# VHH binders against Ribonuclease 3 (rnc), part 2

Target 1, 276 residues: Ribonuclease 3 (rnc), of Chlorobium luteolum (q3b6l3)
Amino acid sequence: MEPLWHKLSALPFFSSRPEKWEGSGAPPSLTAFIRSLFKGKALSLELYATALTHRSMVHDTTAPEITRSNQRLEFLGDSVLGLIISEYLYRRFPEGTEGELSSYRAKIVNGKSLAGFARNLDLGIHLIIGESADQQRIRTSTSTLADAFEALTGAIYLDRGLDAVREFIEEQIIDSPAFEAMVSTENNHKSRLIEHTQSHQLPPPVYTVLSEEGAEHEKTFTIEVSCNGRRLGRGTALRKKDAEQLAAEEAMGALERALTGDVAEDTPAPEETGRG
Below, E stands for the ipSAE of ESMFold2; O stands for the ipSAE of OpenDDE; V2 stands for 0.75 times the mean of E and O plus 0.25 times the DockQ between their complexes.

## First folded at step 1 (VHH)

Design a10 (framework vhh_8fcz_2)
Fold by ESMFold2-Fast, scan of step 1:
Parts: sequence; structure tokens; C-alpha cells
Structure a10 (fold): chain B 276 residues (1-276), chain A 122 residues (1-122)
Amino acid sequence: as target 1 above (276 residues)
Amino acid sequence: QVQLVESGGGLVQPGGSLRLSCAASGFTFSDYAMNWVRQPPGKGLEWVSGISSSGDYTTYADSVEGRFTIIRDNDKKMVYLQMTSLKTEDTAVYYCARDEVEYWSEGDFDYEGQGTQVTVSS
């Protein structure tokens, strides 16, 4: 059984390699890239080659020996990344609620954010992609880059352990210019509304589903939010959580207007208008 | 309610330029990545460009790289597509699209606008 990196180095996409390989070692471009990621020595370059192998390689007639993509490392890396980010947020925000910490984590580990971190590493140019596939589209794809970033995280974990991943995540995510924007509560309306009710010793906001309608593929949810017995906002979206955030946004706007002397916006549910 | 309203489409000569605009309302605009997608006559939807929630990261389809530029203004709740060196194959209905929060694939969007027609013809 030859190592995966040795087989991959024989494929056309490794254009800078020597004509004949004399021993072990990944292609120069991959080896140099991996050595730039963390202090110390990589123990298994094959893990990193696998992490950068796109699913299109599994069906590539040019490389029939490649039977596995980065999907399994992506699965593992998602879990490791989630753990490290959760621990960081738990320690950084000791007064943060579970909902608030979960919201921050979701913003950091979502596909768009991870693709951004992947672009900072130029991961796209290191991807191993099938010959028949659209090279430029795949190398710039948000989902592909996010998946590759997670798979790389999984590879570092298996190769170097959890502390090496912590160092990698600290350098690539926590120290990034985008990170502070991702942990800002300024635009997390549900968390802001909870903070408002807590600071005024009021009951927590109550979200009620008013309607659930439409075709199955376009099912729409309308949700209202009430605080201290007053209906302050309503939102409509294809997902309940989005409708809740929109309802909370309207509620925060109503509270801001009330503070400036305007009448607070009240969005009563038609089914409950008989109350008083 | 979530709304995305596109404008700026029209008839233009090959080699010309157009700027598309998308006005967003009904959600916290700065929390979502935004995209432009298009549908050429008789074909399916094609992803064109994407921009992160902060505006710091952008992506482009290979067919438009170097010719199109996506930008956003979070204060105005606007996303724009600046198109230059237009080709006849750029003829399509262009849609503004909002990404999902947790996970995005190149074909998955949770909201799309009404669209604006771009026709490149001599």
C-alpha cells in the first residue's frame, strides 16, 4: 500500500514536482504550506493530503486509486473546532447565557466564516480536485473552502493533538480581524432582548407561533414576541429561529422608540385581540 | 417580513457596464452573507458572486472573475454588483440572495428577491 500523498504526487495537478521521486515526502508546495501552519514537525503528510482532497477525486478516471475525500476529516474537524471555540467562549464570557454562547459559536463556525479563514490561508490553491471538475469554481466555492478548513482542523488534531489545534485556531480565527465582529451582541436581537428583560428584573421574552402556512417547500412561520405581557414584535421567515430573530429585532426597535418618547410598537396577534 | 428588491438591470451593448443594487429589509442585514445568482434564458440558476456579512471576504464564479465586483453597505442595507466588460452570455435575470446562518452550499439560499433582467445584445 503506498501512502496517499505519494499516489497524489503522481497526478498532473502537482506540476512543480521532480520527474522521479526517490523516497518519501509530500510535493514541495503542500509540504511548505503545512510547515507554515504550526510550530513543530508534521508527522503524517498523508492526513493533510486527504484533508485537501475534494470529493470529485473519488470519481476521477485519472486517479482511480483515490477512493476517499476529505468528508470524514471534515466531520471530525467540525467537532474539534466546535469544542475549542465553545471552550474559548465559555472562558471569555463568564456571564454569557447558553443561548448567547451558542449564537456566537454559530457565527464563528458557519460556512461563510470558515470559508473566509480558508481564503486567508489560500486553501483553494492547495485543493486536490478531479480533472473533469470545474477547477476555479470549486477552488473559490464557499462550501468547499469551509469543508476543507474543517478537514484541515481534523488532520491537525489527528497528527499533532488538541493543543496544536488550539494554537492553529487562536492564530487563524481568534486573532483574526473579523473575530470581534462575530462575538458582538450588537446585532443578536434575541440576546439583546433577553439582556433587557434581565436588567429590568422582568420575565424572559415569550415567543409564540402565530401561523405556519404555505407549500411544504415554502413553508412560512410567523412568530410574535411578548415581554412583560406586551406584544412588542413579529417576524415571518422560512425557519422558526429566523422568525424569532426578526420578532426580537422589531421588539428592540419598539423599546428604543419608547426611550425616545415615541409610542412603543405593539403587534397583537389577531387570535388574541379579545384579551381586554 | 424579509424582502430583497433588485434594481439596475437593462439592455446594454457587449463590452458595456451595469451596476445592480439590492435593497434588503425585514432582517438584521449585517448578520448575513449575501449573494448574486442568475438564470440565463432556458437554463438553471447559476451562482455569480458572494460577500461575507462583514464585507471582508468575496467570492466569484470563474465566468465573471475580474469583470464583476460585489460590495455591500451595512449602514444602508444594500448589496451591489458592479458589472464590466459584459458579454452576451451574461444575459440573465439576476437575483439577490441571502445565505443560511449555520451552513451554506453554493446552491442553497434561504431567501431570493424578485430579480432584475440584464440583456447584453448589440
Scores: ipSAE 0.000, ipTM 0.123, lowest interface PAE 17.6, mean pLDDT 75

Design a11 (framework vhh_5j56_2; at its last look DockQ between E and O 0.21; V2 from the best seeds 0.00; counts 0 for: pae E 19.4 > 2, unsure alone 60.6 < 65, placed apart)
Fold by ESMFold2-Fast, scan of step 1:
Structure a11 (fold): chain B 276 residues (1-276), chain A 124 residues (1-124)
Amino acid sequence: as target 1 above (276 residues)
Amino acid sequence: QVQLVESGGGLVQPGGSLRLSCVASGFTFSDYDSYAIGWFRQAPGKEREGLSSISSSGGDSTSYSDSVKGRFTISRDNAKNTVYLQMNSLKPEDTAVYYCAADEYTYVYEGDYWGQGTQVTVSS
């Protein structure tokens, strides 16, 4: 029998009428949106129309023509997005462990994060949705927006190649303020501590509020973190989440010192500058 | 708004089993969920104890306290937006209020989300 990949190389990418939809009927202007992504003309508008087509269009009983949703492009786009993010993380964190790189990738390519990037593009307003479907719910749905973002990535890959996807991901994900927060271990000490506990088969850390001081608008919180019955750190801040992060930072410092065998404080004595 | 609701607690005899459920609303569990979900308990007159956690970092990573290891199992059902704690071989020492918490480190909301708790009593 003939191998499938030999047959695929002989076929046009889109051969069916439904996949050759030009997007002229899409509300709002799909063409203008796609042009904004590439600073110019797209080569295959039907790819982008398909990428933005919700599955409710497939179940439209008033449309007897074969209609395709974005599910296949989402499948492809997920793989392309994963590859580009993995390569970026591998290069950015040369000393990063496999676990650390996998953790960062999971934070970036999770449904909530991808939906956030989709919202930054106002992708919901460009979705092609069946008329009988709940328009507002679908256009704001986390899963729908995440799927559409991945499908758009797949469409860019097929239309313009891997380098165009890399440029798109750099602009939409890597250069975003959200991305730095996701990959910064310095600012996400709580996440580092949870990862440490899971990798060492320890129970999750417990955060305890030790004190709340001051007037309602000036309250300071002191929070302590313990892990496996051991007190590891404390933090004080104007917001609970900031106090928790500071407590986790101290905990990670203590755990790192324990791993290196440090028995004394890490600060060198300033008195070494000489005194008579 | 984000909410976690625990259920499944009750009275059971030593050696019995219970399955606790933690249902999330205001956010969804998916293959790429950014939440690390944990189970905790607090018995009368004792400090809160961490029992188990689960995350979707490259697949489900789980961890357990020595006090429950081999007896309790944590799992996720993304289709039901639920995290479970299967508790087997229950002991009187397991009597406590059980809590579900999430640690979110995603762009929009960072921090921990706590549920109301569910009472587990192991007694004849």
Scores: ipSAE 0.036, ipTM 0.564, lowest interface PAE 7.1, mean pLDDT 75
Fold by ESMFold2, look of step 2:
Structure a11 (fold): chain B 276 residues (1-276), chain A 124 residues (1-124)
Amino acid sequence: as target 1 above (276 residues)
Amino acid sequence: QVQLVESGGGLVQPGGSLRLSCVASGFTFSDYDSYAIGWFRQAPGKEREGLSSISSSGGDSTSYSDSVKGRFTISRDNAKNTVYLQMNSLKPEDTAVYYCAADEYTYVYEGDYWGQGTQVTVSS
C-alpha cells in the first residue's frame, strides 16, 4: 500500500491550501511547513500528513484511499505532551506541591490552550480536510486545532524521538509569553487558595455573589470568598471569573498576613516563687 | 437506542422533485451540539456515497457533494426531530436507495447510526 502523504498529494481534490486563505500569495506547501518546524532533513512526511489529516477526510467521497485520520496520533501526543510539561514544571518549581504542579499542567494542556498554540503556528491553514466538510468552521475550531497540535506532537515523537519533541514544545509552549502568564502564581489566586485549603486540610473555598450592578451587557459582579468560616476577600469585575480571582487575591494576602504578621505576643513567664 | 427512519421515496419522472424525511428517536437535535445528520445513497453495484450533511454546532451548518450541490437542499426541524432532503431537478442517475445517518461528531464520518433506507427511482 503506498504512503498516505503520496496518496494525498496525488488525489484530484487534494490541496494544502485552506478554503479561507486570505493572503496575497499562495499558502506554503505542506512539505515546506513541516520543514520549517525542524532544522534537519530526516523526516517521515507520512506521519506529519497523518497528523494534519482531519477525520472528515476518511469518509470524503473524493479521497477513498484515505483510511486513517490524526486521532491515534492525538492519543499518543496527549501522553507525550503531558510528560514533557510535567517534567518541565517539576524542575521549574522545585518548591511546588503536587497540587500546584497538577494545576499548572491542567491549564497548559487543555483544549483552549492547545488551540491557542496551534493558532500561533497557523496550523489551521495546513489541515487536510474533506471536500464536503465545512472548511471555515473546521480550520478555526478549538477542538480541531487542539487535536492537531497533539497529533503533531505524537508525530514528532515517533519520527524523531523524545528530545526532538521536547525542543518543539519548549519553542512553541514553554518559551511563549502565554506560558509565563499561565504559571504565574501572582495571576491565579483561585488556584493558590484551593491549594492552600488542600495543604492545610481545610474545607474548599466558597465564593458568594454579593451584588450584580448595571445593565446586562455592562453588569459588574462583586464576589466574596470565605474559607473555613472566615470571609477573606472581595473582588469586583465585569466577569464573574475575574471577580473571583480578585477575591482570591485578597484572601491570599490576608492569609499571608495572618501567618506572618499578627501572632499574639507571648506573655513573659513570671518567676514568682513564694519565699519567706 | 438511536433510531433513524427515512420516508418520502418513490418513483418520479426526470426533472421532478421529491422530499425525503429522516425522523430520529433516542436523541434530540436541539439537546446536542455534537450530532450531525447526513444523507447517503447507494445505487445497485456501486459504492455508497455521501450527499449532504447538517450539524447543530452553534446553528445550522450544511455541506453538499458536488454531484448534488445546487439541486438538493438539506434542512431540519428540531421541534419534529426530523431532517429533510429536498431533491430537485432529478436525473436517472439519482436512482438509488437513500439513507440517513447520524454521528456523534459535527460531521457524519462513518455513520454511527443508519436508517433502513428509502428507494428513489427516476424513470419514465
Scores: ipSAE 0.000, ipTM 0.108, lowest interface PAE 19.4, mean pLDDT 74
Fold by OpenDDE, look of step 2:
Structure a11 (fold): chain B 276 residues (1-276), chain A 124 residues (1-124)
Amino acid sequence: as target 1 above (276 residues)
Amino acid sequence: QVQLVESGGGLVQPGGSLRLSCVASGFTFSDYDSYAIGWFRQAPGKEREGLSSISSSGGDSTSYSDSVKGRFTISRDNAKNTVYLQMNSLKPEDTAVYYCAADEYTYVYEGDYWGQGTQVTVSS
């Protein structure tokens, strides 16, 4: 049986029609792309070809021999990505709570983020898509790109092992500018507030729900955060957790202002000159 | 669970016509932005081959294998959640079990969906 790779390479649409890709350069061949990922050390081109095969190929009449898409590899890749990212976060944040680590992971390992990483890799131009399908739509689709990235990760795992995946993820995700933004503690105001209070030998902040308003499906929470009996901030959001973050954000702002001496000059309320 | 049920097969003389139907349950065409449905066949001692597909993308784009082009027509009825294969000018070499397959253009852990098949026999 002719290997899947040979069958795929023989397909007329395997050559990315350069004309409709708004990208400035001719897409490299799939083989060249795969080789570039591993400095020529790819052991199984077939695995990578499969990773880049969109499900539309399975029912494509021009390639009836194609019976497999990247879905299985995607499944595997999802698990592998989860492991690698979790491991990294666990080590990177030794004081991180389970909730914090999970939150970071969720920011990193989601469709939108993964699609972004896929775009950085120009993965869209290398996708193998059925002729009957909307190629342009699929190539630019967030879900398709995310799935392909996962599948590619799965392929790397099977081909080269977990260490190779770590290297790949380090290069494609960890070293990306987007990653730093995702794991920035600056966005975890609650954690920042805790750290601040600890550093100043203050008691931990206390969050109090002031009000819950609205229907069950549209509840709005107002939360106040206080430290040592002093109100520091308030936040309102549809989710309790979000409201807490907003409250903490306000608190941190207030604390920072207090430290920088920028006392907002209480503009004295204009004396209502009671004209008689 | 997605189920596909083929019907419309049978015995026909050379030059005759048949219309196959594939009814999908658990998969509603109108609920998906992107899907593909295809017809396949497998003759005794031969590999399964693709015949025709219809995609929701691009206004129900269709494709045909060279073996059936000009003779077979694929169509869809969203209201009935059914795909049809109109087979005209049937030949003895068209004798096979005909299968319907569906794919959601979304991640599905269960993989591709296939019917049980319907027998088509073209014989004088």
Scores: ipSAE 0.000, ipTM 0.202, lowest interface PAE 12.8, mean pLDDT 80
ESMFold2 (binder alone), look of step 2: mean pLDDT 76; pTM 0.777

Design a12 (framework vhh_8cml_1)
Fold by ESMFold2-Fast, scan of step 1:
Structure a12 (fold): chain B 276 residues (1-276), chain A 122 residues (1-122)
Amino acid sequence: as target 1 above (276 residues)
Amino acid sequence: EVQLVESGGGLVQPGGSLRLSCAASGFTFDEYAMGWFRQAPGQEREFVALITWSGGSTDYSDSAKGRFTISRDNAKNTVYLQMNSLKPEDTGVYFCAAGEVYEYTEDSYDYWGQGTQVTVSS
């Protein structure tokens, strides 16, 4: 069977891209970028152009022929990326619990991490964005870059198959210094949380079992962690110690956010629940 | 082995029309995007028009929009450039190019014809 890109209409490119058709002094073209990913082999641009097409293009009056954004490829790519990472973690950590593997996967496939991998590829400069849209904000947005990275993964899958995706993920994620830090056993979240409370002269963290569900041999534990009377995290796993680690991980994330006072940079402000 | 042969160039008065043809051989034509580029005397080669392998999408330089139409016939392994309302600044050697992907830059094309001369002069 022929690849889907044989059946899809190719999308024309316009001034929404940073490179110019004259080619002089511009950032690398999409073709050059794709050639670099495949060791000098350029394939059909159809899927890759769609993967890098921001939703602002769909309703852009200067490009009415653009009918699709990267949203569908992002949906597919999320599943493919999750599969490849899960398989890698399953094979690398044969003694790892389901909770540990899920924790590692969550660290790798979250928006902030994926945006980081996208930035390492300079993916923002290759985005196809509507002429009237805020170019600089969109090209540096964490959510936009994360979505584009997932969509690119989906495009590689459809165009070249799973083995090509494995090679791409191995090069861009697994071999990265960031990946080793994420899966290091030195990331003992309970120990980090205890260190945090000690350094701030607070009482030690308190872990509370909220529920135990299932048969004796298949019990699922949900555990909550509190620090200085505040509930900071919750984790669910087949072992108490794994649930505690997940709860502590969430707590550390909450504390890091509280320390910076930051809302996620590219997340829209939450709707106000107030009246008026 | 791989060949692109342009034809249809010539001398025409301003406001006139020409139809360029590019006959391809030695590769699977319907798997390649096709482009037209031109080079004016003393100038660098510049993009004119492109068409996808299926003919489903086309694009043009700003100077060509509304005046030129690119098309292809995959059964005949041929790409065409219909040029209307020709101007003196359209004078140059017109090159046919084939690439695995459609793009605006000449470095994206793998195969090139030898060119056909178009002269627009009174």
Scores: ipSAE 0.000, ipTM 0.120, lowest interface PAE 17.0, mean pLDDT 76

Design a13 (framework vhh_7b2m_4)
Fold by ESMFold2-Fast, scan of step 1:
Structure a13 (fold): chain B 276 residues (1-276), chain A 121 residues (1-121)
Amino acid sequence: as target 1 above (276 residues)
Amino acid sequence: EVQLVESGGGLVQAGGSLRLSCAASGSTFSDYEVGWYRQAPGKQRVVVASITSGGSTKYSNSVKGRFTISRDNAKNTVYLQMNSLKPEDTAVYYCTAEIDYEYVDSSYDYWGQGTQVTVSS
């Protein structure tokens, strides 16, 4: 219920709030970035600063006022993102089976895909990262960017509501050039992956079933794919072949990122101690 | 996906030894690079030691020769053997893990809750 939802944050159990920045407020560059997303005024810039705060800021003695990272907003944003993508897929594919819709959702909301959308926003440059942390690695990390994209989604939800998140997802995901490929039934990622291994004179990909759960006729399979002894991807689906295709898709995404050089430069030669 | 739990911290006199353990739960722990960081009162969090999936080790200059990092993939555990402890080693020690993939861009993906080490003079 609407009245209950508006008051939920005031209840003792739900009254715990994210820690806030103390001092001069959000950086000017972050303010400009957030305003560009909404073509207007954000209601809580602090919420967006929290969404872009990496865990390395927690316990950073140069910023002791920062006691919370983006992890809670990531948790919320994952749920909101999942809801909106599920509703979109349900409406777009009225003849789609539950398995097909779940497969499409998994492709769209996996870490590799979300990191890609984060890179399209140049999200890495807006991350708030501890001074002692590896700045270049963190700002280009697939897992960090995916987490930040989810946290940003959560921040938009809390600040501007579900309709604003729907518009954000339509612009950043659904209208993206990559989206149609993600929902195409014609993509054969296993074939692409084997072609890659052949062209690089590597052994064929190896698919391993990590888990099987549920009744015989409703089993959920989690499968990983490894190439040359390294794990490259993982997929979960109601059919083994669909889980294998999802694992291969993740692997191809990782290989494409390595090939295109999402990391602009190699990290400088490591020093024995770094700064400390 | 992976959860990390540190243990083995405590109070010890200068010149003493402690062995920290970082226990992991989850899949494919053997693929992870695992690092130890520490944060002393009033200081930034800094790297102490790391070990790759292949067993290659790296140490900060302040602990080189005194600390040894090792892994036991069968037990999903990484150890930090700390010898010849100094008051300057007093800190909360954190375990962290990242996926060591040839084709995957990654950073330290998972952090533990930390374990306190106090070295008396």
Scores: ipSAE 0.000, ipTM 0.128, lowest interface PAE 15.9, mean pLDDT 74

Design a14 (framework vhh_7z1x_3)
Fold by ESMFold2-Fast, scan of step 1:
Parts: C-alpha cells; sequence; structure tokens
Structure a14 (fold): chain B 276 residues (1-276), chain A 123 residues (1-123)
C-alpha cells in the first residue's frame, strides 16, 4: 500500500493536464469571469465554482447536490499564495532582513488586503451563496472575500499549475498600487533613493544630522537628506537609521511628484501632525 | 472500509482491446468523481481519464484520446475503461482512483486507489 502523501505527489496537477475539461452547471457570469482571467483557454468550471461556493450552500435545501464549500481550496490556496509572495519578496529585496520580508508578507496576505484584491476583481458578485443567507452581507464581507480569493488561488493551482498562479498573483497583487504602497512603507526608502540617483547619474544622497536631543535612551535625531545639492527630505526618530529612512521617504515622495510632472521643491520636515 | 478492486487486465497483442473494471465498496460511489491512472515500468504515474459522479462529464489525456472510453454504472458501483487499439507503450499497471472532491469535478486529486491490474501489450 502507498501512503497518502506518496499518492498525492504523483497526481495529475504535478504534471500536464488536458485543456478540455467539461464544466458542469457553473453560472454564466462565473464562466465569463474565469475566461476573462486566462488567455483563450477552456478551463474546468466545477473547480472554480467550488472555489467561489460559500459555506451557506452546503446546508441549502434548494441545492442538495452542493456538498462542498471553498474551505479546502482556501487551505491549499493560502499555502500557494504564501509561497509565491515569499519567493517574490526574497528575490525583490536581496538585502532585506528576515523581519522585513515577514512584515511585507504579513501586510500582503492578511484578510483585509486579500479582500481588497477580491473587490478589485468584483469577486463578490460571483460568489455562490445559499438562498436564505444574507446575500449583501456575505458578498461584501472582508473574511468571505479574503477566503474566496485564497480558494480561487488554490483552484488555479490545481487546474493550471504554479506558473499560472504566479501570473495571476503578478497581475492582481504585485502590479497593484497597493503592493507598491505596502513595500514602500517598510524602510526601503534609502535603497530606492540610491537607485534613483544611480539611474540618473547623480551624486549619491547625503544625510546630515541637524539635531540630537535628549538623554541616551530618549535621544531624538533629526536628519536631512540632500540630492545633487537640493534638500529633499527630513526625518525625526529615536534611531539615526530610522530618521534617515523617514528623510528618504519624504525625498522619494518629492521626486515621484517631480517625475510625474508635478512641481516639487525642497521641503522642511513636516510638523508631527503634517501629511506630505 | 473504502475499497477499490481493478479487474480485466492481461496479455494482449498490439491492436487488440481490453475492458477494465473497478468495483467500489465502503462509500457512496455515486457521489464521487472517478479516474483511471497508469504506471509503466520505471515511469511515474500518468493520468488517463476522469468521469464525473453522474457520468455526464468525461475527460481524456491526449495519449489515449479516441482509443480509450471511460464509463460508470452507479447502480453496480463499477467504473470501466474500454481500451481499443492497444500499443506496446500502453503496457502498465492500471489503477482506478477516487477524487478527493465530492462534487462534479474530474481529475483534480485522489484520496483512495485500487491495487492495480497489469496490462501487457506484446512486443
Amino acid sequence: as target 1 above (276 residues)
Amino acid sequence: QVQLVETGGGLVQPGGSLRLSCTASGFTFSSYSMNWVRQAPGKGLEWLSGISYSGDSTSYADSVKGRFTISRDNAKNTLYLQMNSLQPDDTAVYFCARDTWEIEYTGESFDYWGQGTQVTVSS
């Protein structure tokens, strides 16, 4: 007898699968949606219908043929999503610490973020929900949408393999404005500023300590960053490295506005309540 | 408790035909999608065909399309594979396997396998 994991390691989803799987009774809107995600290929609609099936369907007397919700696909999809995001972050941030990479991953794969990505796909309208359930509440629920997004990821993995999931995650998460915002808020500003100066053949950024106040364990540092003789940002923090990152963040904001055609100028550090 | 038993294998000459059967017990056969998988000597497992719980939906690997036909009889708890135009490369141990999903989906993943039945196509 073979153990279960040994049997699973040789399953069809670890090798090429036929493109022509017959779907069975999936809603027309789901069929159109799934085909819109993939370039010109027919897919197994039952797997995707299961991914979008809410647990309220399992006990729905009007649909006794539905015996499975998306919970198992969510479990699998969570693992696949985590792997792909971790690998991307590992390659994207070669100088990133374990803590930084873990922090980025946690921001991206949390329920609120995943629900946001699900909303960008209008995933709620494709959910298969029990007749007597609160349709509006379930279709807009953060936890339901996050679970459905993970289950969809699991379905893509089983149906089309890891490369198809990677393409899906790249389009829906990595290329999103939300992703760049998440990784930018986690102390990569100095690296981005160095890359900017190198790509434009400018001198490297210069960080200057403007002030140092307080007792040893309460000491506050204010640091200013200048690029090519222009003061672009200032930061205040309990550690020099944190103040430098805050200064670089302000500088990157100013440069990003300038690069998009917005007029940017030297800015003093904002007051503690300021935004900009 | 769950048991799958394959029969119908044997020695056949190239161009010949065989019909494999898989008898299921210990579970509600009509509630599960079923599959046929084979393993040739020294090779990995190759998925061949799947059938939905109702029998209304089927799928085939390109290597057997047009030559093999999957079917089921839910009243008899039996899965079939009709194999025509057999080739030496079809020599393998043939397994029936139950899908892990209870709804109508073929070929996704398997939780129970039979013991296998040997099919040998003479050289």
Scores: ipSAE 0.000, ipTM 0.101, lowest interface PAE 20.5, mean pLDDT 75

Design b01 (framework vhh_8cml_1)
Fold by ESMFold2-Fast, scan of step 1:
Structure b01 (fold): chain B 276 residues (1-276), chain A 125 residues (1-125)
Amino acid sequence: as target 1 above (276 residues)
Amino acid sequence: EVQLVESGGGLVQPGGSLRLSCAASGRTFSSYAMGWFRQAPGQEREFVALISWSGGSTDYSDSAKGRFTISRDNAKNTVYLQMNSLKPEDTGVYFCAAKTYIYKSGSYTLEYDYWGQGTQVTVSS
């Protein structure tokens, strides 16, 4: 069963909504751009034209037929984007607090982040902007690009439904390096260190408690990690597990710096890659 | 409509560097994606590098990756190709091209419609 909004988007009155770009046809870039987003069919090309229409078009005397900007679609898209990101975070972090989930959502659904995702799509090239407006300034504006990204999300929702928007957000946001960097709370330093020792045929890392200080509630642990008899890191925390992860983090940093130094000395300029 | 004029080609030794420039004239330069192509002696034109209108996205041929860098200055209507670690096989005529949307048969398609005259790059000892 298709979602109801898929059926509604195909109705004649829905296709005649005021948000549509009222003109002689779609902008030159629109059809090719839409084809790049989906393997399927767009039901209303006018929704996408409206999503990419900057407010400078509404009062442009050279385009009197343009009566709507992307602002209403941006309003809708913000809500749809927020819902999908919130649901993803809720499911991905089952032990996450409300504050943690809200913090992650705010990092993703903000002007700078959304403008970044818009730039990855080259969304600025597809914007419909008034003839007398500062084209370069508007097409590179953080707020304009963020608004356009949200408006595009709203257009996809109305045209193709929630599942299509989910796929779009998964591809453009969730699978991005930026998203992973913002939401990664996994401390895997101990696992990385174990992997390093295994790959180099070394004995497993050894963690030693150096000190335990403070009152019961505020007791701090200092732990040191050594590999093959060499001390590589120390960590101090209120929990032993956290102190071990901090010690492993320092150890990985030390190993990485040693490796980077060797590489810089051996390959100071771009060189032909050899086998092995 | 846009007109493209390439410059910066010349003779260079293997391992050397060259910076090619493409000066564009036309009202809509900032809305075009720009590409560099080359034609080696006796061969068809091949893709070298592409830059989106904003500069936010770039693409390179396998032979250009790690050696060539494409960039643009929209205020000057100019596209650049910085070529490092040049090899004899990089010898050819280098063309600047503007990627634009052309209306055909009721639809707009993305094609390379505007080409420069080319600039000769020769890599030899």
Scores: ipSAE 0.000, ipTM 0.105, lowest interface PAE 18.7, mean pLDDT 74

Design b02 (framework vhh_7z1x_3)
Fold by ESMFold2-Fast, scan of step 1:
Structure b02 (fold): chain B 276 residues (1-276), chain A 123 residues (1-123)
Amino acid sequence: as target 1 above (276 residues)
Amino acid sequence: QVQLVETGGGLVQPGGSLRLSCTASGFTFSSYAMNWVRQAPGKGLEWLSGISGSGGSTSYADSVKGRFTISRDNAKNTLYLQMNSLQPDDTAVYFCAKVRTYYTSGWYEFDYWGQGTQVTVSS
């Protein structure tokens, strides 16, 4: 019986001779970059070059030999990354609910977070991009960087196996300063909001309970947070502290939009005119 | 190692202009949004302006909108702040700040900033 790996090695991406392909579109230092990710020797530079190949190369007339982009490796890498992060979270939080684990995974394995990890690797400079494409825009694009990070994960998996991917994810994601913030983010929005107000010499945030509804075991709390007299967020949850965290999360988003100049004016609360 | 160095501060008359520069090293400059922040004597930090990695998008605080212009030269790893119509209230130490590496963080959350450059607006 012929081993599966022998049949897989007959696929074009394992049998290619990428001499001109690696040179014609590849950024300087790609080989050095890949070598820096691993102890020992690299087994297939073709996989890594493909992982970093943007779709603009497929239609580049100066590199007609490049017929594939990183899309298939991205598809594979997404699955491998999801598996490793899910296993880590399952072991890390033995009392965590399915909802909590899914929430943590979504924060780690989203395009914005993955693009951040790609930026930590300076991955954008190693992208193989078509000569006529907008180099600067593509190399800094959140979606392009996230896709490339997933594709790189897929390439590591095919070249070195699952344990090598675990080591890579441990180094690049789990050991990163951002990771602890992501897995504790449900409990830090209030702290971040306080830090924001202190940094801007504003009064501390004020939390107001707007409503408490339901039976004791199903009671729902709606809480609003105000900063410097402006209502910035609301949260609804079964626990007061969770409602406060959700209110603070919305407030942080509103303040972020204010800092970027993308702010909608807050509508004053309806005035009560009851007199008797 | 990340390093940010601000230059261009000094004494200027009210209504005058000044151009600040921030030279960056130790990271891929074009991949990160950059910001200008100031701190007046006895006051907290005030965010002034931000620019995307490509330079295609800019944002400004209301206090400086129309007077200050942020720009960058990615080939020179340099961030700029052109300050026009300066007022005594603009007197502060000016810092350039690198946005945190992780996109899910807000723009005011910075992982590195420089030592600052003093701007004094006085007659």
Scores: ipSAE 0.000, ipTM 0.096, lowest interface PAE 21.5, mean pLDDT 75

